# VH-VL binders against q58102, part 3

Target 1, 198 residues: q58102
Amino acid sequence: LMDVHVLFSGGKDSSLSAVILKKLGYNPHLITINFGVIPSYKLAEETAKILGFKHKVITLDRKIVEKAADMIIEHKYPGPAIQYVHKTVLEILADEYSILADGTRRDDRVPKLSYSEIQSLEMRKNIQYITPLMGFGYKTLRHLASEFFILEEIKSGTKLSSDYEAEIRHILKERGESPEKYFPEHKQTRVVGLKKEI
Short names: E, the ipSAE of ESMFold2; O, the ipSAE of OpenDDE; V2, 0.75 times the mean of E and O plus 0.25 times the DockQ between their complexes.

## First folded at step 1 (VH-VL)

Design G3 (framework fv_gimsilumab; at its last look DockQ between E and O 0.04; V2 from the best seeds 0.00; counts 0 for: pae E 12.2 > 2, placed apart)
Fold by ESMFold2-Fast, scan of step 1:
Structure G3 (fold): chain C 198 residues (1-198), chain A 122 residues (1-122), chain B 107 residues (1-107)
Amino acid sequence: as target 1 above (198 residues)
Amino acid sequence: EVQLVESGGGLVQPGGSLRLSCAASGFTFSSYWMHWLRQVPGKGPVWVSRINSDGSSTTYADSVRGRFTISRDNANNTLFLQMNSLRADDTALYFCAREGIYDYVWGSYDYWGQGTPVTVSS
Amino acid sequence: EIVLTQSPVTLSVSPGERVTLSCRASQSVSSNLAWYQQKLGQGPRLLIYGASTRATDIPARFSGSGSETEFTLTISSLQSEDFAVYYCQQYNNWPYTFGQGTKLEIK
């Protein structure tokens, strides 16, 4: 049984990634990243318990999301900053774990490593980086998630999400910026139960 | 009853080699990540090396990388540390430890052996 | 690496007293903090994990508290068998690191 460490937000995509990896014979360990700004990890902890997977909240240096906030203010949109945070997180975790995974989808813009970035990370750190959802579009992922999960739709920004966005938004507010100026409103989907055994 | 028993320590000259063993009993050895740590008198433990449950992944402290090799034999419930090119500053009591999982969280060392002493001197 | 600083380095105390030991981390470690007891000639024994949860078979007089960078181990009524060195350990960032220890000695 191969251990895989999965970046986990409590959302449907990272949840589905963990389920798929388990079905493929891996032993998933869920990791939620926190930067010490706000306790944005609580919903992910609850979802991990529902799924029955091992789970750890790892706190990284808040300077990472402070730099992300600076980048957003400079560039006037969040893409490069989110990409920077995700790449930095993977670089740090690669020092400890040999098989990393996340919920990156085929249709994602950010965070999403290019082929070149993936190859560089894997070679320099001697790891495997797995994106189980890369072959699937939105419709297929929605169908698969609905087979396994009881899902709750929430409006973006109305509940603390365990992705990088929540803490970055808080730092932007501290600096006198409106996060809504940079981050578009959209619906998020959270896993709140199981329809069948994993 | 979980037990870890280290052996293989001793006195060696600088540049020499030693192979440490850790015999595990009382639990499913193949389900746990295992570590070697070392400790000099009057100081806290210092992490040396880690191996995952199936032995496919190993990690080393910067000070021992390239000189030490961690391995495991899950069929015989034994953890090993092969130490080559030993230096005076490798002198320490060496412990094997099991990485525990509590409340589904990993990272603490829930069981340790008694330690095996390694002295590197001429 | 995350550095853990324990205080006091040495504490002289009598049986029956309440003892408080501190551990400070150079960066936040969330609640990924464990406490160990080490007696002369023995390996460390896990007392507390997750900053505040007692390990199996650990007496109720041992308790842990704290989060982020400030952690405390308390022994509510010190027994003669509790004279030992105590270490904190973080398992938030790799590599996992230990504090330098607090030695409890008889007054």
Scores: ipSAE 0.616, ipTM 0.866, lowest interface PAE 2.5, mean pLDDT 90
Fold by ESMFold2, look of step 2:
Structure G3 (fold): chain C 198 residues (1-198), chain A 122 residues (1-122), chain B 107 residues (1-107)
Amino acid sequence: as target 1 above (198 residues)
Amino acid sequence: EVQLVESGGGLVQPGGSLRLSCAASGFTFSSYWMHWLRQVPGKGPVWVSRINSDGSSTTYADSVRGRFTISRDNANNTLFLQMNSLRADDTALYFCAREGIYDYVWGSYDYWGQGTPVTVSS
Amino acid sequence: EIVLTQSPVTLSVSPGERVTLSCRASQSVSSNLAWYQQKLGQGPRLLIYGASTRATDIPARFSGSGSETEFTLTISSLQSEDFAVYYCQQYNNWPYTFGQGTKLEIK
């Protein structure tokens, strides 16, 4: 049917979003963003192969995540910086792709576009922005993911991941900062396999 | 063997129109994203427009948006570019190209036609 | 947009020589880089994609290398049919762009 380009980290949520879109009749194309700081995209490439979807790594200007690091150092909080990166990525991809999606959930704080921000993006760029997980709470998403995936949990900052945080953490280290000062410790989940049918 | 053959180019006055076509053979045309690119002598190609496999999504370079329309006829394996309100800076050799799908990666152009020349001058 | 700068602009060489062509990107393009050959009166021919993978039916004398911002195309033993213009192209982010070309001519 319709091609959709899905921002993809190899995590549970972006993977589930792609599966749901496939079930709805879309043809998902997975995109992992890199900023040329470190090769953090490699785990997402592996997950894309597991899922069997087309996948592309797109490298954007390193200055985007340099500015994000500046914002974190100034504000002492990563939320505004992560939101800035996410919005900037969506603006850039909207110039090329007419249907964009990601793994944003109902209960997320950041990155997450507000309703008015989504409306503005869609109207200004003449695109569709789809967030398939917005109707679901945490318990429902955990159940749905367990139906499709074999998952691995990792502590943030202890293993390379394919999200924006990994490269921003690296830039902070280059600047002599401790990323742990700014980023709360949390779990990140990636898909390492598909469950077998009975 | 994959072949792409452009036609419909020619000499036209500013403000005029032309319709380019590209006949495809040797592959399942309806499964591929197709592009138009143009090239001024001595320079590299420049992307003009893209259409997805079933024609439901089209994208244009800013310089041609609103003036050019890409379309496809999958029953007859033909790609089209309707060019309206032509300007002198649209003068170029126009190519149709197939987007490659090697190893599930997209964005390169694995087969091109020979090109059809378009000249816009009074 | 991402600018690709090819060097040299023109290279005069003799048949049988090893040739190395360069392409530099203004920003990182990962390995989303392709090389094309174009002869007079013909459309471009895809040689290399993914920076280093030969396209279908491309002779083994063509090889590509590099990543991020610096890329090379090497022709290990130049044949008489290899005199042409060579272009690099990035397909990392929109709009996809080409370099200005390197013309290989007979010395």
Scores: ipSAE 0.005, ipTM 0.557, lowest interface PAE 12.2, mean pLDDT 87
Fold by OpenDDE, look of step 2:
Structure G3 (fold): chain C 198 residues (1-198), chain A 122 residues (1-122), chain B 107 residues (1-107)
Amino acid sequence: as target 1 above (198 residues)
Amino acid sequence: EVQLVESGGGLVQPGGSLRLSCAASGFTFSSYWMHWLRQVPGKGPVWVSRINSDGSSTTYADSVRGRFTISRDNANNTLFLQMNSLRADDTALYFCAREGIYDYVWGSYDYWGQGTPVTVSS
Amino acid sequence: EIVLTQSPVTLSVSPGERVTLSCRASQSVSSNLAWYQQKLGQGPRLLIYGASTRATDIPARFSGSGSETEFTLTISSLQSEDFAVYYCQQYNNWPYTFGQGTKLEIK
């Protein structure tokens, strides 16, 4: 089996990506990124256990999310900052791993690499970048997730997420900023069990 | 056992100054964000000032900004509030409080002191 | 800032009774709500955080529920030591704010 390293946040999308890759004959290795601000990888770790995949936490330079915080303060919108972090993470990981994957969806705006950016990344780093969910819309993904997973709806801000936002929020707070000003509250879906064997 | 003990309150004339202290024990002081709040009798607590773990970030309520200064001495587990240019409306019971982090969600005040009274009157 | 309104202002009750306190937010605070107990001459004590989670060493008779804008603190069977003022506090939006409190007094 070919090893694939999947950027993993513990959410339903990255979980579904891992499952799809497994079904396609890959060997998924789940990777959660931490920037040394807070140990926000807990949710991802728990979900990885539920899924039964290998999981590891990679610690990257805090300066990356510090820059993201600066961008958010400047632009008053988190989109560009999140894009920056994701692209930076992919560039770094591409030096270590030959096959990378994430949970980017067809209808997602951010983070999302353009076709040109993907080609550039793959050519420059000599890697394969796989986005299993790019062929699926929201309705289809909801259906697929419900078929494979036991899902729980949670409100943002009540539990620490394992995405880039968690640590950026913390940095903003330390700077005397109100994260709520930049990150609106929303509902999230958490994987809490399996309905099917993977 | 977590303990917070405020001191330094008293009677002062308008325009005067006071320095409040909060002695912390029973926990790793340097790991927590600390706050000052105040309470007028018969009313709910009102937030006054906040300081992060290492003191690199401080915030103030609009009503006290430019007059009050929050600081901390982590070596001696002590929180401070320097109050200058005091006004009659600053009269209240002043509490130090620890900000709790549960599942890495901040925002609750999980431990409070007994309070120290500040009275500003001519 | 977010305004929290508690009701009732005062509640006269007897030991053993079930007590329900309300906290209403002027806008959504998700589940980022805490409840405190304050006895005369003491600082506040954290009872509930995250709208429904009991803090350390809080008796099981205390429970919290609600989300968004409506919240409730329930004491299943009031004890003599529970007569105090109770405050709700939101930490969803800066600055964090408290309600005006509900006083539980003996009937």
Scores: ipSAE 0.007, ipTM 0.592, lowest interface PAE 9.2, mean pLDDT 92
ESMFold2 (binder alone), look of step 2: mean pLDDT 92; pTM 0.933
ESMFold2-Fast, scan of step 4: ipSAE 0.007; ipTM 0.642

Design G4 (framework fv_gimsilumab)
Fold by ESMFold2-Fast, scan of step 1:
Structure G4 (fold): chain C 198 residues (1-198), chain A 121 residues (1-121), chain B 107 residues (1-107)
Amino acid sequence: as target 1 above (198 residues)
Amino acid sequence: EVQLVESGGGLVQPGGSLRLSCAASGFTFSSYWMHWLRQVPGKGPVWVSRINSDGSSTTYADSVRGRFTISRDNANNTLFLQMNSLRADDTALYFCARGLEYSSSDAFDIWGQGTPVTVSS
Amino acid sequence: EIVLTQSPVTLSVSPGERVTLSCRASQSVSSNLAWYQQKLGQGPRLLIYGASTRATDIPARFSGSGSETEFTLTISSLQSEDFAVYYCQQYDNWPYTFGQGTKLEIK
């Protein structure tokens, strides 16, 4: 039984990644990253209990999301900052865990490591980095998620989300910026129940 | 019984220092984010500072940044607020409060009774 | 910063009456709004969070409603222990801010 540590937000994609890895014979451990800005990890903890997976919250240096906020103010959009945070998180976790995974999808633009970035990370850190959803388009992923999960839509960046965005939005507000100026309106999907056993 | 008890308030001259303490009991202190708030009589509370569960991250209101330091001792279930360079407008009743565990809210579900701080000559 | 304006400032009422308190935000706070009760010599007591969710051990006579900029706290049948100052608080935007309070006093 191989342990895999899955970056987990409580959303449908990271939840589905954990389910797929379990079906492939792995032992998933869910990791939610927090930067000490707000306690945005609580709903991910509840979703992990619903899914029946072991869960851990890892607190990383607040400076990471402070730099992300600086980048958003400079660039006027969040893409490069979100990418920076995700790459930094993976670099740090690779020092502790030999098999890492996340919910990156085939059609995602950001956060998403390039092939060369993945090769570099795996070689330098001597780890495996798995993106189980990379082979599937959004229609297949929606179908699979709807087969397993009861889903709830929430506004992106609220304190209900356990992604990087919630804490970055808070720092932007602290600096007198409106996060809505930089982050487009979108809905995130949270797993709130199961339709069948996993 | 879940309880927070503040102490360390008092009268101090402008430019002086005070260290406030908050003793927690009846819950797993190390699992909660903790806050300091202050209130002037007849007005609503004002948020001052917060600290995460392990003490690795702290945040301050702009009016106290650089002068106040929040810290915690999880082994002894105690929250602290070190107040330096005190000003007349820091005069208030100071409360420690526990952050609500549910992540959809930055509401405060348990408060102490408050400790008065008066800054005057 | 977001300004919360409560109304009325003072309300004189008798036990048994239905009471409605208002909180208006200067800009949208979605549903990120809490209500507190504060009695003389005591710290505030959380009543409602998320605009409409009752906190632990809060009696059913307390209910919250509203969204965006308009919020209400309702006490369906006022009890003698309910005479206090009530504050709303937003946590949608930093800094977190409180309203000026509504004082409920015996008529």
Scores: ipSAE 0.005, ipTM 0.460, lowest interface PAE 13.9, mean pLDDT 85

Design G5 (framework fv_gimsilumab)
Fold by ESMFold2-Fast, scan of step 1:
Structure G5 (fold): chain C 198 residues (1-198), chain A 121 residues (1-121), chain B 107 residues (1-107)
Amino acid sequence: as target 1 above (198 residues)
Amino acid sequence: EVQLVESGGGLVQPGGSLRLSCAASGFTFSSYWMHWLRQVPGKGPVWVSRINSDGSSTTYADSVRGRFTISRDNANNTLFLQMNSLRADDTALYFCARDLWFGELEYFDYWGQGTPVTVSS
Amino acid sequence: EIVLTQSPVTLSVSPGERVTLSCRASQSVSSNLAWYQQKLGQGPRLLIYGASTRATDIPARFSGSGSETEFTLTISSLQSEDFAVYYCQQYNNWPYTFGQGTKLEIK
């Protein structure tokens, strides 16, 4: 079986991405990125155990999320900063892994590489980058996730998040900023159990 | 100033129960994840349990799972640990400790002084 | 679980000396390591987190360094109030674990 390394947050989309790749005949390895600011990977660790996939936390340079915090303060919203972090993560991981995947959705604005960016990454690094959820709309992904997973909706800022947001929020607080100025209140969906074997 | 004060420890027979309390002051208690840790004299601390800010999520060390229950009363700024089916190896000094405001860090920035629990016949 | 081994177990030193304490992890913990000071009859006090960041109100003589599996806590000029037990803690992998401690005692 072909190993695929999946960027993993513990949320429904990255979890569903891993399940789909397994059903396509891949051997998924889950990777959660941390920047050494806070241990924001804990929810992902718990969810990886529930899903039964191999999991690893990879620590990257803190300067990446420090630059992201600077961008948020400059732009007054997080979109470009999240995009910068995601592109940087993929560039770094492409040096180590020949097949990468993530939970990027068709309807996402960020984080999401353009077609040209994907093609450039694959050619320069000689890798495959797979986005299994790009062909599916919101309704289909919601139905598929609910078929496999017991989901918990959590309010942003009330629990650890294994996406890039948690560590960026912490840096903003260290700089005397209120993250709530920049990150709107929203709900996140976390996988807390399985409804059926995967 | 942040203060955490544990109480409720004591001598109990094996198989007995105790309820520990931790009174918090000097910060917005309802915004913090809280933990219980224990320590045998001469040894390092051992993590026991955690609870999130609203009490909807709890986690336990394997050694106490099914026997201990962590809970909190945000109206009265109090953290609890209900200990059932106590065993001799639960004998330790029990500390409550604060995580950072959003539960985003799992080093413990403030601890109480501890309350001693002795399980002995 | 990740085992943290501290060395030395006990160190006898005089005030004014430079002291280096070590903490070794059985697996990589990146920089997700904290140091605590504990005095008799008291709960632990956070000194360092993220391997090298001093906690609030901690004197500049305390410094941390290291990454992956090898970490050190340095006290550049020991004060009389620094005689205590020091613990390292990793928060990289669940379950989060502490070392067995290093006791600093006066010569």
Scores: ipSAE 0.000, ipTM 0.433, lowest interface PAE 15.4, mean pLDDT 84

Design G6 (framework fv_gimsilumab)
Fold by ESMFold2-Fast, scan of step 1:
Structure G6 (fold): chain C 198 residues (1-198), chain A 122 residues (1-122), chain B 107 residues (1-107)
Amino acid sequence: as target 1 above (198 residues)
Amino acid sequence: EVQLVESGGGLVQPGGSLRLSCAASGFTFSSYWMHWLRQVPGKGPVWVSRINSDGSSTTYADSVRGRFTISRDNANNTLFLQMNSLRADDTALYFCARGPYYYDSSGEFDYWGQGTPVTVSS
Amino acid sequence: EIVLTQSPVTLSVSPGERVTLSCRASQSVSSYLAWYQQKLGQGPRLLIYGASTRATDIPARFSGSGSETEFTLTISSLQSEDFAVYYCQQYNNWPYTFGQGTKLEIK
């Protein structure tokens, strides 16, 4: 079995990515990134237990999300900052793991590496970077996720969110900014149970 | 099928006011940040204003700050631009455009309306 | 603010030809560049974002390349419906800015 390390938020897409990789014969290890700002990883830990995959939280430098907050204040828009964080995380993890994966979808705009960025990462770090969901649109992904998972919707911006957003929002508040000024309201989908064995 | 339809443009004298509307359909309007952009014939578009999904946060280009007000009515899927103290250099075709949705947008504008013309002239 | 300069300003071409349009930024915008197509009486249509990623429902003949300050939009086999004005836009730096456009017209 080949080990693959999957960037994991506890959401439907990263969960589905891990399931697909397991069915392809990989041994998925789930990684949730934390920047030491708030313990936003707890719900991802619970979802990893539900899925039955090995899981760990990796703590990276707080300066990464501090720079992201600076970018958001400058750009008035979170996309470039989220993209910066994701690319930085992949660069760091590529020094440790030979096969990385994430939940990037066909219809995603951000976070999403371009073809040239993927080629550069793989060549410079001598790794494999896998995006299992890249061939599927929203309808297929929603169908597949609902077939495997019991899903719960949660408001974006809660401190229980296990993506990059929760810690960035906290830093924005520390700097006297309202995160709602920059972030569009978005429903996040969380995996809270299984409908099928995986 | 995403559709944005602008209305409310016209001829107005310097110092006058106009209110532009943009009717949105084919998507969950309340989930998207919305923008107004303008374009002078033969030139590229220029960003004017943006509003977040619930209407609580707005941003303006320096050239229109204090004179224009962006707002939205999520119950009726409509975006507005109130333009006051209009000047000759506000003359342009005005577009509404769909922008950021968390994780699904990065700073490009994926859908635009057809545009509504505004002419400020004596 | 970042200035985007497009070249050529106008290009006369025939259907079936390969077309290359350039966009130069006054300072690095990394890969945060989009391309739009605009036809008379219509709003712009997003073609490419992230310098090289095709937007939804955009034909494969459209491709983008480049990074930093030099960007290219290529149309591999021009169709009759492709005669339009093309704009580049950067979204790396605030405020977001557009180029002046390149007009594709029938030879």
Scores: ipSAE 0.012, ipTM 0.555, lowest interface PAE 8.8, mean pLDDT 86

Design G7 (framework fv_gimsilumab)
Fold by ESMFold2-Fast, scan of step 1:
Structure G7 (fold): chain C 198 residues (1-198), chain A 123 residues (1-123), chain B 107 residues (1-107)
Amino acid sequence: as target 1 above (198 residues)
Amino acid sequence: EVQLVESGGGLVQPGGSLRLSCAASGFTFSSYWMHWLRQVPGKGPVWVSRINSDGSSTTYADSVRGRFTISRDNANNTLFLQMNSLRADDTALYFCARTVYRYSGSYTYFDYWGQGTPVTVSS
Amino acid sequence: EIVLTQSPVTLSVSPGERVTLSCRASQSVSSNLAWYQQKLGQGPRLLIYGASTRATDIPARFSGSGSETEFTLTISSLQSEDFAVYYCQQYNNWPYTFGQGTKLEIK
């Protein structure tokens, strides 16, 4: 009955976060962030329809990911920039919604708020910030995701990816940089079907 | 041009109720986060309440929580503040105000305010 | 809550003078500080946000500076329409708080 707004990429972790919150009695609303660089939100829209949750795309200021690109060029690795984007997104959304959630995992390094950052955000904005997957390691998350979802692997950095990385990569290319110089290659998982009702 | 016009203020006895309205024009009201603030003469403004664009989220200052209710009617471009169980220390000029940008700033500051409507709680 | 203290409380000045108003925060607000002008019978008008960025249509004579706990609003050459009360506001921490104001009056 309580609405919760979930940061959503269409991947297994944000999808699983929404499922867990529904089972806890919340009413999940999925939010995909776009910065107006490329229409990277389309995969998330498709996955939200599969999951049957309410979904919207929120467009934020392009300068956020432009600053992220500058940080990556300066620091030579993406960690601080991704952290900056995620914290900025949460700060903005906390001005709009009283209960926020995301797919942050126990073993994540970035993006991930520290305990003190979470307490500061909750107190300053008078919100609840929920990370349902923080108690679980990668093996448990893989098991749970496989129980609920049919997953497809996609190459990171494609324009079809609905995470922050896709638009940042595009800006780096516009500036004459190779994103592969900064981002390690990896495969992301997309939810393309359900194995059971949620 | 952007205009915010408050109404509904007046003299009321302690324990009474009052409903304030704020009529918005000159912008897409449904796209903006809206606030009520109040000001005692000779003092700075004090934030009272906020409501997000679609009305799904509301927040209140500790001093008014449980007594005041903020709401909005996007079809008629109107913001409301229902004030119940009024106390002498609720006496102030009440302003509605617009947040500068929903999506471009990370934090809350106010670009347009109304002229204010006076509320006096006195026996 | 964060307390903002403005100084002076009242400043008597003549047109053409350079005016400097101060705002001090009880703890760091980074650069998340706005300045407003309020004239008698009117709601506040946004002048500066982000400590130093002028709002749209605000004259160039208004400038802001500072960070963390110490902030300044400067009016480089005071005009007759600038006699008003000025407030600072922090938006770094909820609840959002305002200073007590500095009143500019004719000397």
Scores: ipSAE 0.000, ipTM 0.445, lowest interface PAE 17.3, mean pLDDT 85

Design G8 (framework fv_gimsilumab)
Fold by ESMFold2-Fast, scan of step 1:
Structure G8 (fold): chain C 198 residues (1-198), chain A 121 residues (1-121), chain B 107 residues (1-107)
Amino acid sequence: as target 1 above (198 residues)
Amino acid sequence: EVQLVESGGGLVQPGGSLRLSCAASGFTFSSYWMHWLRQVPGKGPVWVSRINSDGSSTTYADSVRGRFTISRDNANNTLFLQMNSLRADDTALYFCAREDSSGYYYGMDVWGQGTPVTVSS
Amino acid sequence: EIVLTQSPVTLSVSPGERVTLSCRASQSVSSNLAWYQQKLGQGPRLLIYGASTRATDIPARFSGSGSETEFTLTISSLQSEDFAVYYCQQYDNWPYTFGQGTKLEIK
């Protein structure tokens, strides 16, 4: 069994990625990134326990999301900042883990590495980077997630969201900015139970 | 069917005013950030203004700030651009466009056909 | 303001040809570049964003590449409906800016 370390938010996509990797014969270890701003990782810890996978919270330098907040204020949109955070996280994790994965979907825009960025990362760090959901469209992923998981809809960027956005939004508020000024409204789903064994 | 339809353009003298409208249909208008852009024939589009989903935040190109006002009526699925103190160099085809709300800014995925504005004496 | 310069300004090509359009930025825009197709009487249609990601329902013959200041849009086998004006747009820095366009004309 080969170990694979999966970037994990407790959401349906990263959860489904871990399930698929297990069915392919990997041994998934779930990693939730925290930057020391708010304890946004607690929901992911709960979901990892429900899924029955090993889980670890890794704390990275707060300066990463502070720079992201600066980028958002300067440029007035979050895409490049989120991409910067995700690429930085993968670069750091690649020093420790030989096989990394995340829940990037075919129809995702950000965070999502380009082919050349993936190739560069893999060659420089001598790792494998896997995106199990890249071959499937939204309809298939929604169907698969609903077959395995009991899902709960949550507001994007809340304190209970284990994505990068929650801590970035908090820093924006600390600086007197309204995150709604920069972030479009969107909703996320989290896994709160299983409908069948994985 | 997702559509944006601009209206309200026309011929106006320098210093005059016009109000453009953009009628949205086929999607949840109140969930999307919206843009106004303009284009002179043979040139690329030029960004004019942006408004967030609830209308509480607006931004403007330097060339129109203080003269143009973007607003929206979510109850009637309509975007507006109030143009005051019009100049000859405001002459262009004006487009409304929606920003993809699937997460963060990724370009403008739906545009209208445009409404022409001509400012001349 | 970031200036985008497209080349060539006009390209005459035949259906079935591979076409490459270039966009150069006056300063780095990372991968924050989109490509649009515009036909007469219509607003632009989003083709590519993030320099290389195809937008929804865009045919596989369209592909984007590049980073920083040098970008290309490639159409692998030109179809009759592809004759249009193509614009690049950066969203790395405010204000958003567009290139002057490349016009594809039938030979």
Scores: ipSAE 0.000, ipTM 0.480, lowest interface PAE 14.0, mean pLDDT 85

